VHH binders against g5egk6r2213to2383. Designs and how they scored, part 5

Target 1, 171 residues: g5egk6r2213to2383
Amino acid sequence: QRWFYKHFPMVWTGRLALKSTEAMINLHLINGSETFLNDVLGRQVTEENPRRDSVKILQRLRLDNGQVEHIYRILTNPEYACCLALSSVNNIENLKENDTNLKSHFIDYLINKKIAGISSLGEVETKFKSARVHVFAPGEIVNRYLSELATSLHDYLQNTDTRYLLIVFTN

## First folded at step 16 (VHH)

Design r2
Fold by ESMFold2, look of step 18:
Structure r2 (fold): chain B 171 residues (1-171), chain A 123 residues (1-123)
Amino acid sequence: as target 1 above (171 residues)
Amino acid sequence: EVKLVESGGGLVQPGGSLRLSCAASGFYFSDYAMSWYRQTPGKQRDLVAAIYSGGSTKYGDSVKGRFTISRDNTKNTVYLQMNSLKPEDTAVYYCAAVEITDSSGYEHLEDYWGQGTQVTVSS
């Protein structure tokens, strides 16, 4: 736990939404451009420089049609920002509901449909850069990526049985 | 937020032409299919035309040969050129982003609709 946060500090917290369901998540940058990520999500919660508070899944990318090379380019591009998304709870009373929503309505949904979730974040002049967002559940492609490029993180997630998504912000 | 805004509707005589436009935002336009639907009073919405990310098209039987769907990916805009208009073409026309299979692998998760634009063909 302390090893994880030392190497992958939290860079954003907010809501991930799909249809009428939401889950609170923390993002931890694991690969790519922190500058790009901060330009997209914001750095401070102020009236002049607010941070985005949510990401809504509105489109999908099919994973059952041989998109392996495309997905690897998304995951490994140094200009993008590849993040690990974990359950975020400031209130213990809501922890179980948030974990259940993350698992059933995001992770299991994406796995069962064989899709990645897609969001589009619009530019807001002087505040936020635009980005396309790819939301990947654990699975063959993500496991291969982690085992090859982030082996210690992969071992940590397996040993702690941690629920997660991989969320990539692209231009 | 997916947003679709139609324009170009109006009153036209039989045999005339109109061009509808739909400005799209909230997604990376070039990877997704787009459609036009129409609805007459008391009826369900009918497919008029669809255009896929690769540029291929599909038309409803009643408009085939008279209407042309096109897109401009640099302007995030889809068009419907309507020629040889008939009174039965009178309807509200909707720009739509609907769940259909696309060769890009990128697809809309749900059906999204514009506000509609009225087309009236009458002399």
Scores: ipSAE 0.588, ipTM 0.813, lowest interface PAE 0.8, mean pLDDT 87
Fold by ESMFold2, fold request of step 18:
Structure r2 (fold): chain B 171 residues (1-171), chain A 123 residues (1-123)
Amino acid sequence: as target 1 above (171 residues)
Amino acid sequence: EVKLVESGGGLVQPGGSLRLSCAASGFYFSDYAMSWYRQTPGKQRDLVAAIYSGGSTKYGDSVKGRFTISRDNTKNTVYLQMNSLKPEDTAVYYCAAVEITDSSGYEHLEDYWGQGTQVTVSS
C-alpha cells in the first residue's frame, strides 16, 4: 500500500533465521534512531561493503514472567531502533513459501511459546556496530505500544490483517 | 553465533587443584546462565555446576564442597575452580550454554557446547 510505504520506507532487507528455518523480511523503521540502525546493519549497499544479510535467533526472552515494563522501555527508547518486519516482496517466485515460513515458524512459534526471539550481532570494526536484537510477535505489549505511539500504523495493520514482527535493535 | 572456548585442563595428582576457564561470545553474557558438564568415555554428560545470571549456583552431588563455579561478566568468562581432585574426576569438561530457566527471563534457545578440555587426575 502507497500510504504505508510513503511513511515507512524500507530500510533493510535480509534473512531472519530460527533453527533450520529462514524467512526473507523487509524492515521499516517506526521509532528510534536511523543512524544507530545503519551503524548496526551497515551504512552502504555495495558489493564491496555489503550490509549484514541476516539476523539469527539463538536465545529467547520469556514474556510471561513480568517483563512488560522492560519491554515497553525497549520499544520506546529513542536511542534504539524499533522496526516493523514484513515478508519481503523481493522474491515474488517464493512469496507463498516465505509467507508460510514467517507465519508458522516465527510468528506462531513465538506466540505459542510466549517468548521473544533474541539475537546478538557482534561488532565488526569499521563495518558494523554491535547490537542485541529483540524479535516480538503481535501480542498485548506490542498492541499497546502501537495503539499508543503509532495509532495510524496500528489501524493499518489491523485493517489489512498484515502479518508482522517487531524487531528492535538495542545495546 | 554462540562460541564457547574452554582452557585450563591438564594432568594433576590426586588432591590437587585446577582452574578451568570458558570464554564466551555471541550473546549478551551477563543475562544468561552458564554451566560446566563433564563426560567420561561411554557415558552421558553430567552436570558439574551451573551459575545463573544473578549469581546463584548449583552443583552436582559428587563435586559439592570441592568445586566452585564463578563468572566475570566484564570478561564474558565463566570459571570452575576444582579442588581436592580425585581420579573419578577424570573427564572431558565442557563449558555449556544450556536451556535453563533464569530469573532474568533471558535464556538459551538450544544447548550450545564448547569443544571440551581434558582433566586427568592420576598419580
Scores: ipSAE 0.547, ipTM 0.805, lowest interface PAE 1.2, mean pLDDT 87
Fold by ESMFold2 at other seeds, fold request of step 18:
Structure r2 (fold): chain B 171 residues (1-171), chain A 123 residues (1-123)
Amino acid sequence: as target 1 above (171 residues)
Amino acid sequence: EVKLVESGGGLVQPGGSLRLSCAASGFYFSDYAMSWYRQTPGKQRDLVAAIYSGGSTKYGDSVKGRFTISRDNTKNTVYLQMNSLKPEDTAVYYCAAVEITDSSGYEHLEDYWGQGTQVTVSS
C-alpha cells in the first residue's frame, strides 16, 4: 500500500455520481498530463483555489461491440490524463457505506451492463477547462490500458485485489 | 447537465411550413442520436422523427414525406422542417435525447426533454 501511494499520489478528491447515487473518490494520476488534469479539475493548493467537487455520469458507452477500439488512441494520448479512482477514506463514519456504493452502484453496475460511464465537464471561464470523462470498471479495455502503460500497477492491483475505477479525462 | 431548448413553433395555415430548432448542450452532441416527439393533450408523446449520429433518419408514418429532420454538429442543433402542415399536426413538439441505440456506441442514460414548442395549424 505504501508502494502505491509513493508512486501514484492523490491528485484530486470529490464525488462521483450516477443517477441518484454518489460515492466519494480519490484520483491518482497514473499516466498523462498533470497540467491538463489541473486545468480541468482545478488542483487545490490552498482552500482559496477553486476545484470541481463532482463528476456526474449522464451518458454511457457500450463496450461489448468493439466501439471503444476506435477511441483507445485518444484515451492513451499523453497530453490527456488517466487516473485510478479509489474509495475516499476522508470520513471514517461513512466509509463502509461509501465503499459499498462504489462497488455496487458504480463498479458492478458498469460491469453488468458492459458499459463505461460518460461525463461532460463544461468550461468555466478563468477557472476550469472543459473535458470529456470516461469511467471504466475493471475489464478488457482497462486490462489492455494497464498492461501497455502501467504494468507494475497492473500487477499491484491484481495481487492486492484492489477495488477501483479507471477514469480518463480528454478534450 | 443536459439541456435542450426548442424554438420555431407558432400558428400556421393548413398547407404551410414551419422549421423547428433545438439547441443542445451538456454532452458531446455529434456522438448521440436526437429526436423530435409531439404530444396532444391527454395523449402520450409520439415519435415524429429521429436522426442518428451517422446521419440516418427515421420518421413516424403520419409525417413521412412531409417532415425532414436534420442536424448541424458544429452548432449542436437539430432541426425539424415541417411542410404541408395539417390540422392534425397541431401539438406541442419536444426535442428529445432519449435512450436510443446508436452505431457510435454512445447513449444517454435517461430520457431528456426540452420544454416544448407549440405548433398550431388552423385556418
Scores: ipSAE 0.495, ipTM 0.783, lowest interface PAE 1.5, mean pLDDT 86
Fold by ESMFold2 at other seeds, look of step 17:
Structure r2 (fold): chain B 171 residues (1-171), chain A 123 residues (1-123)
Amino acid sequence: as target 1 above (171 residues)
Amino acid sequence: EVKLVESGGGLVQPGGSLRLSCAASGFYFSDYAMSWYRQTPGKQRDLVAAIYSGGSTKYGDSVKGRFTISRDNTKNTVYLQMNSLKPEDTAVYYCAAVEITDSSGYEHLEDYWGQGTQVTVSS
C-alpha cells in the first residue's frame, strides 16, 4: 500500500477543464475543512445529492506581479480546503492521454505563463455551496507551502515523479 | 460559464440619453476589469469604455465626456450612461470581459462577450 493513499484518501473525482482540453483528476484533501469541501463539490451520497462533475478554469491570477503575500495567504488559509490533484487512475483506456493532457495543458501551461488557474463554482440551491477555486502548478510558492505546512507530503512528492496540481477552494 | 447579460438598449432621439446595464456571473466580479464595446454592421468591435477593479476608467475618444462607465460590486453589475446621443452612436453594444491587465492580478483567460443590446439613435 502506498504511503500517500493511506494518509490522503481520495475525496472527489471529476474533470478539470482549460480551453478545449480536459483531464480526469482525483482530489486528496491535505488541509482545511472537509465539511466545506463536501458542501461545494458533493460526494454523491444519494441520487438526490449528486457531485459536481467538472471544474472549469476560466480566469487566471498572475503570479509575477508582486502579489506574493496575497497568494501565500490564499495557500495558508486553514478555514477552507486545500487539495492535491492527481491524474485519475480509473480512466485506464485513456490513461496516457490523460497524463499527457495534465502535464502539457495544465501543469506546463500554468508554469510557462506564470499564472494560477481560477474557477468560480456557483451556488446550486440545496445541492452545492459556491466557492472560488485557485489552481496552482508546482513551483516556488507551492514548494514553500508544502515544505512549511505539509513536510511529509513534500518529502514524498520530491522522491517520486508524481505530477500534481494544488487546488484551493475558498468562499 | 461566464455569463454577461445586457439590458437597457432601445430607440432614442438625437440628444437623448440611455443607460445600459450588464449583469455578470460566473466569476468573482469585484476582482476583474469590465468593459463595453460596440459594433456597427460591416465594422469591427470598438472599445467604448472600461472600468478596472479599483474603479479607474478608460474611454474611447468618440465618447469621452458623453458616456460614463460605472460598476456596483454588490450587484455584480456594470453600467454605461450614454448622454448627448448622436446617430453615429447607433450600434449593438456588448458587455465584455476581455483580457485586460489589472492591478489586482486577476484577469479573464479569454475574451467573453454578452449577446449585445441594440441602441438606435434616429430622428
Scores: ipSAE 0.536, ipTM 0.785, lowest interface PAE 1.0, mean pLDDT 85

## First folded at step 17 (VHH)

Design z3
Fold by ESMFold2, fold request of step 18:
Structure z3 (fold): chain B 171 residues (1-171), chain A 123 residues (1-123)
Amino acid sequence: as target 1 above (171 residues)
Amino acid sequence: EVKLVESGGGLVQPGGSLRLSCAASGFYFSDYAMTWYRQTPGKQRDLVAAIYSGGSTKYGDSVKGRFTISRDNTKNTVYLQMNSLKPEDTAVYYCAAVEITDSSGYEHLEDYWGQGTQVTVSS
């Protein structure tokens, strides 16, 4: 769909990992600093440009009511990078498995446990800056954020029943 | 990747002291609880001490009053000061980042362990 990719072009592709499962994802910047995101991940420009190949979830943030304002500040900070993560596969044969992994082992897992996934990306000398990564499944706070601050994207995701994660890079 | 590197173990006489250090990387250290465990061969790992992100501490009964856990968030390091050591303190000591509840809301998803450092208390 031309509208989505016109307004939210892919800025990174790579693996998202949790325990023994991984899924290929595309990131699309929806709010915040593209410069910061490029410093953290590397730009997906050419195969010769260095970029990180994966984000591994190793910690969690409990999502009880005491975290609502903290989460909202993370999502709305213009110096951070808030991205939509969608399933990514080059070959149609892997598309169903990748989409199933994203749904069951990431989205449903995070919802059922009532947590956000947390990753830490270490600095790599002249290549990559460090970042803390928050991985949110769809839910009440994320839906509030999208409905208030990215209404057209919110409508698009609802109308297409698109599986997604919201991934925020901070530090 | 979570990485925990212990140091400071060794041979010490009864009544002596050691300070263990654990350098941590791969997570934002200040938001997470950190722990020390110990294990003798054939036994389960026992909690020695925990320090939470807010600075509160807990100790195993056998080490209360003799051991002190502390942290330096600027160095991403947790310490275990061990005083009045006894032969029964002989064990491999592990720095650990374990699944325990912390008031920050940030927690490790799994248990992550260092390789351990041997402490031997003998004359």
Scores: ipSAE 0.577, ipTM 0.806, lowest interface PAE 1.0, mean pLDDT 86
Fold by ESMFold2, fold request of step 18:
Structure z3 (fold): chain B 171 residues (1-171), chain A 123 residues (1-123)
Amino acid sequence: as target 1 above (171 residues)
Amino acid sequence: EVKLVESGGGLVQPGGSLRLSCAASGFYFSDYAMTWYRQTPGKQRDLVAAIYSGGSTKYGDSVKGRFTISRDNTKNTVYLQMNSLKPEDTAVYYCAAVEITDSSGYEHLEDYWGQGTQVTVSS
């Protein structure tokens, strides 16, 4: 019903983990290959390993002036999958707690450290394609990307004061 | 999950050689620095060698000229060639993925350690 969900439907729900903390998130594809994203996250539900349940941050990318072009290439590559990550609405009773947790332990952490979170998703024979994952908090580079290439989405996020991460799946 | 598995340790005579291997998984190996540390009973772990994503290396003073760190990015493996071994080199050797600054900008978020491999240099 809402403008956002019409243009950016949810493509995955699961847990994002960093150190000893996790948060439930929904992913909405903004740019890139839905085929690649489905290959990475799971193409069909089966009895075993039907879909990935979580993404765990174990590495970081230092965000300084030397990384701006690299990050922009990651964000704009049509062969990759760039997603908006929002607090999961599936758990409405805990929505405020989950949203606060996402802000405190992921968004603020990444901003304060001036880093992107990095995960590596291993291949599982024909069930899941491998991927490298970049997790970006809001900031100058992400804001520039959104303001230039997804202006209506950028305005929506600003006007609604929506907490988010930008998560990019690369090969 | 970051996983580091060392192999190649053992008993060797003074003046002998060993080659340690460390198979790494759970990260995009070629963008990250890798290290070897060693520990003797009652002491802190000491840096033995580091190899950066760009191929540059760094060595502890006591092993310079005798040990060589290398990597094979196609096999996700880091090596430590240990020549001219001395009794003082006796230790548990650890492969490590530690928080070390790398020119790539990609770094481990915290320190990840292998289980270690014993190297004993004795007559």
Scores: ipSAE 0.603, ipTM 0.810, lowest interface PAE 1.0, mean pLDDT 87
Fold by ESMFold2, last read:
Structure z3 (fold): chain B 171 residues (1-171), chain A 123 residues (1-123)
Amino acid sequence: as target 1 above (171 residues)
Amino acid sequence: EVKLVESGGGLVQPGGSLRLSCAASGFYFSDYAMTWYRQTPGKQRDLVAAIYSGGSTKYGDSVKGRFTISRDNTKNTVYLQMNSLKPEDTAVYYCAAVEITDSSGYEHLEDYWGQGTQVTVSS
């Protein structure tokens, strides 16, 4: 666990929502621009540097070969931000329920429907830039991404049976 | 938050024209299909027109040839040009972002509706 946090520190914590279900997650920046991610989400809860408290999935992307290649080119742009999302460890008392929600209502749901979750984060005056958000469960596009851009992390996740989502923030 | 705001409704004489507009926010507009529906009191909402992300369109039989749906992706706006209006076109017109299949692969997870704009065709 020390290797993971040394190389991929937590950069945001908040709620991921889909329909009536929420899960608390930590984001760990894997690839891309921390500056872009900070502009979109913020990382501190203060009046000087507020952060968004949630990401709501309101749309979906069907995963097939045609648009997957086009989307892959956009998702690998180093000016954007790709994060690994893990169940939040900041709330020990509800960890099991939160982990179950993340698995059942996000990971398994996305896999079974063969979709990515989509959110659109609107600009908030001087606080946050707008962004599109793609939420992927483990699968073909995620394996390709990790194999090409984060090989050591890919090996780590395979060896530890870790539940995760890949969340990519784009322009 | 998905938000749809219609405008351009009103009173018009038979044979006249109106152009409805719908300003959309809360999603990346250019990737999604958009629709217009209409409803008269006591009846279900009926599809008037749809425009897909790639620009293809569909129309209800009663409006085909008279109505034209279009979109401006730079303004996040969908339009309904209504020509040769008849009293039967009198209804509340709704802009909608509904769960329909689009060639982009991007789809709304549920149905989102505007508040509606009244169109009245009468002498």
Scores: ipSAE 0.552, ipTM 0.800, lowest interface PAE 1.2, mean pLDDT 87
Fold by ESMFold2 at other seeds, fold request of step 18:
Structure z3 (fold): chain B 171 residues (1-171), chain A 123 residues (1-123)
Amino acid sequence: as target 1 above (171 residues)
Amino acid sequence: EVKLVESGGGLVQPGGSLRLSCAASGFYFSDYAMTWYRQTPGKQRDLVAAIYSGGSTKYGDSVKGRFTISRDNTKNTVYLQMNSLKPEDTAVYYCAAVEITDSSGYEHLEDYWGQGTQVTVSS
């Protein structure tokens, strides 16, 4: 049983989409409200307890110098849900391709454009609470946040060369 | 997921007024710029007006002083008040969420268009 999964169990799995590209991801809550996250994403696939299948990036946030304090307020708010997103191990048939897609079409894209991905999850009556979603690639601000919040997690990610996104659910 | 629905078009006499509305959903409206465009058949869409997240506005030269763009962030709605209408204002008017730079830093990744509302100015 790996150290990471012991300390940060998976809380959601689904599709992350950008334009015509998808990647399957697992979310692991790092900081913030699990109750809020469950209200937004759901727990189970039932008539009473459905689960959202996907998060679609449709907007962007430019990561200029003037955004540093805004980003830190997002990352550190305890009423939000800050998650680490990893390639889904549940995709048995295409594990290598999914990891490559996550890297090239999400991580590298966001880094090269110097943006965060933005999604808006609408309320679904009685099923899901609405949320704004910020999708951050690794970088100076994210690395600083992780090194201050969870040094062991930061070291684990570096030592294993793990590809990840940081995904924050707000509202 | 992004939806834009225009309303308020119609037939009006020269010198008259109309107010167009656009209900927006699928994004956090207050952080994004919004625009109105218009199009006559066979021509490209022309910018009529833009309103930025901070409230600043821009207008096409032919409508400046006659049209006013506004927004209500509590209703996720953008408006176009059209006064002193002329026959050359006859067009289909589109609400749009387009890729333009905004001081908030929040921007659309693609251009999103409403279905349009017809405005006809005739006498």
Scores: ipSAE 0.548, ipTM 0.795, lowest interface PAE 1.2, mean pLDDT 86
Fold by ESMFold2 at other seeds, last read:
Structure z3 (fold): chain B 171 residues (1-171), chain A 123 residues (1-123)
Amino acid sequence: as target 1 above (171 residues)
Amino acid sequence: EVKLVESGGGLVQPGGSLRLSCAASGFYFSDYAMTWYRQTPGKQRDLVAAIYSGGSTKYGDSVKGRFTISRDNTKNTVYLQMNSLKPEDTAVYYCAAVEITDSSGYEHLEDYWGQGTQVTVSS
């Protein structure tokens, strides 16, 4: 059994979108409220028990010196849901293609622009609670967070050279 | 989905006043700058006014002193009070969520536009 999936089982799968590009991702809850996350994203995939199928980045947060303390507070709030996002794949050929999309159109884009991606998920009466979504690429702030909060996960990601985003759902 | 819905346009005599409203949804309104633009046929859209998350404002030269932009964060609404209207103010007015630097650090990733509201200043 894989160490990662034993400690951080997948809690959601769906599309992450930025401009005209999408990537399929799996979310793994790292810290915070699973109840909140389930209320925002949905619990199961049926007509009567839907889940959201996508998160679209429509805004950004500049990652400059004035935002470090704000961002860390977002990442560590126990009422929020902090997730690791990994490429979601069905076979070996789709794995490479989807992972490349995730890297080039999300990770590299966010790093090069020095921004976090921001989404707003609207409430859907009786189905989904609203949330603000922060999408962070790997970098100094995220590395500090992982090294302090989840040292074994940080080591795992470094040792396996795993491409990821850190996605935080806030209210 | 970012949605911007303007209202309050119409026909007004020179020297009159109008107040435009823009209801916004699809983002956490209070953290973002909001703008008004206007466009006359055959011309580019001109910035009329901007209001930043911190409350500071910016105006186009031709409207400064006559127009006032404001916001109500509890209603997710931005306003444009237009006083001392002139025939040259005749245009379609657009509420916009555009890429603009804001002290909050939160910014729109792309330009989002309302459908516009017509303002006509005619004798």
Scores: ipSAE 0.568, ipTM 0.807, lowest interface PAE 1.1, mean pLDDT 87
Fold by ESMFold2, look of step 20:
Structure z3 (fold): chain B 171 residues (1-171), chain A 123 residues (1-123)
Amino acid sequence: as target 1 above (171 residues)
Amino acid sequence: EVKLVESGGGLVQPGGSLRLSCAASGFYFSDYAMTWYRQTPGKQRDLVAAIYSGGSTKYGDSVKGRFTISRDNTKNTVYLQMNSLKPEDTAVYYCAAVEITDSSGYEHLEDYWGQGTQVTVSS
């Protein structure tokens, strides 16, 4: 627990939405540009500085049609921001319900459909840069990425049986 | 938010032509297929034409050879050129982003519709 937060501090908390369901999540940057991520999500320097509060999945990317190299390039580009998404325990009183929603309506849904979730975040001048968002459930490509480029994180997630998504912000 | 805004409808005589436009926003346009549908009151929406991310096209049988779908990825716009119009082409025409298989692998999660534009063909 302490090891994880020391190496991957939380960088954002908010809602992830798909169709009629939501789950509160925390994001932890694992690879890429923290500057880009903060430009996209906003920097809460004061109470008046805005920060995005949600990401809505509106499109999908089929994973069963041989897109391994495309996905890997998205995951590894140093100018993008690859984040681990975990259930938010600090922002919701019903921890079981939120974790169940994240598993059932996001993780299992994406796995069963063999898709990644896709969102588009629009630019707001002086506040937010635009980004395309890819939401990946655990699976062959994600496991390969973690085992090769983030081995200690991969071991941690396996040993703690942690439910997660990978969420990548691209420009 | 996915937004689709049609324009270019109107009243035209049989044998005439119209060009419909659809401005799209809220997604990375060039990766996705786009479609035109049409509907008369009391009937289901019928596929008129589709254009895929790679540029291939599909047409309904009743419009083949008369209608042409095209796209401009720099303007995030889909067009429907309608020639040799007939009274049976009278309908509301909808630009749509629907759940349709595309070779890019990028697809809309749900069906998104524009407001529609009326096309009326009468003598």
Scores: ipSAE 0.625, ipTM 0.828, lowest interface PAE 0.8, mean pLDDT 87

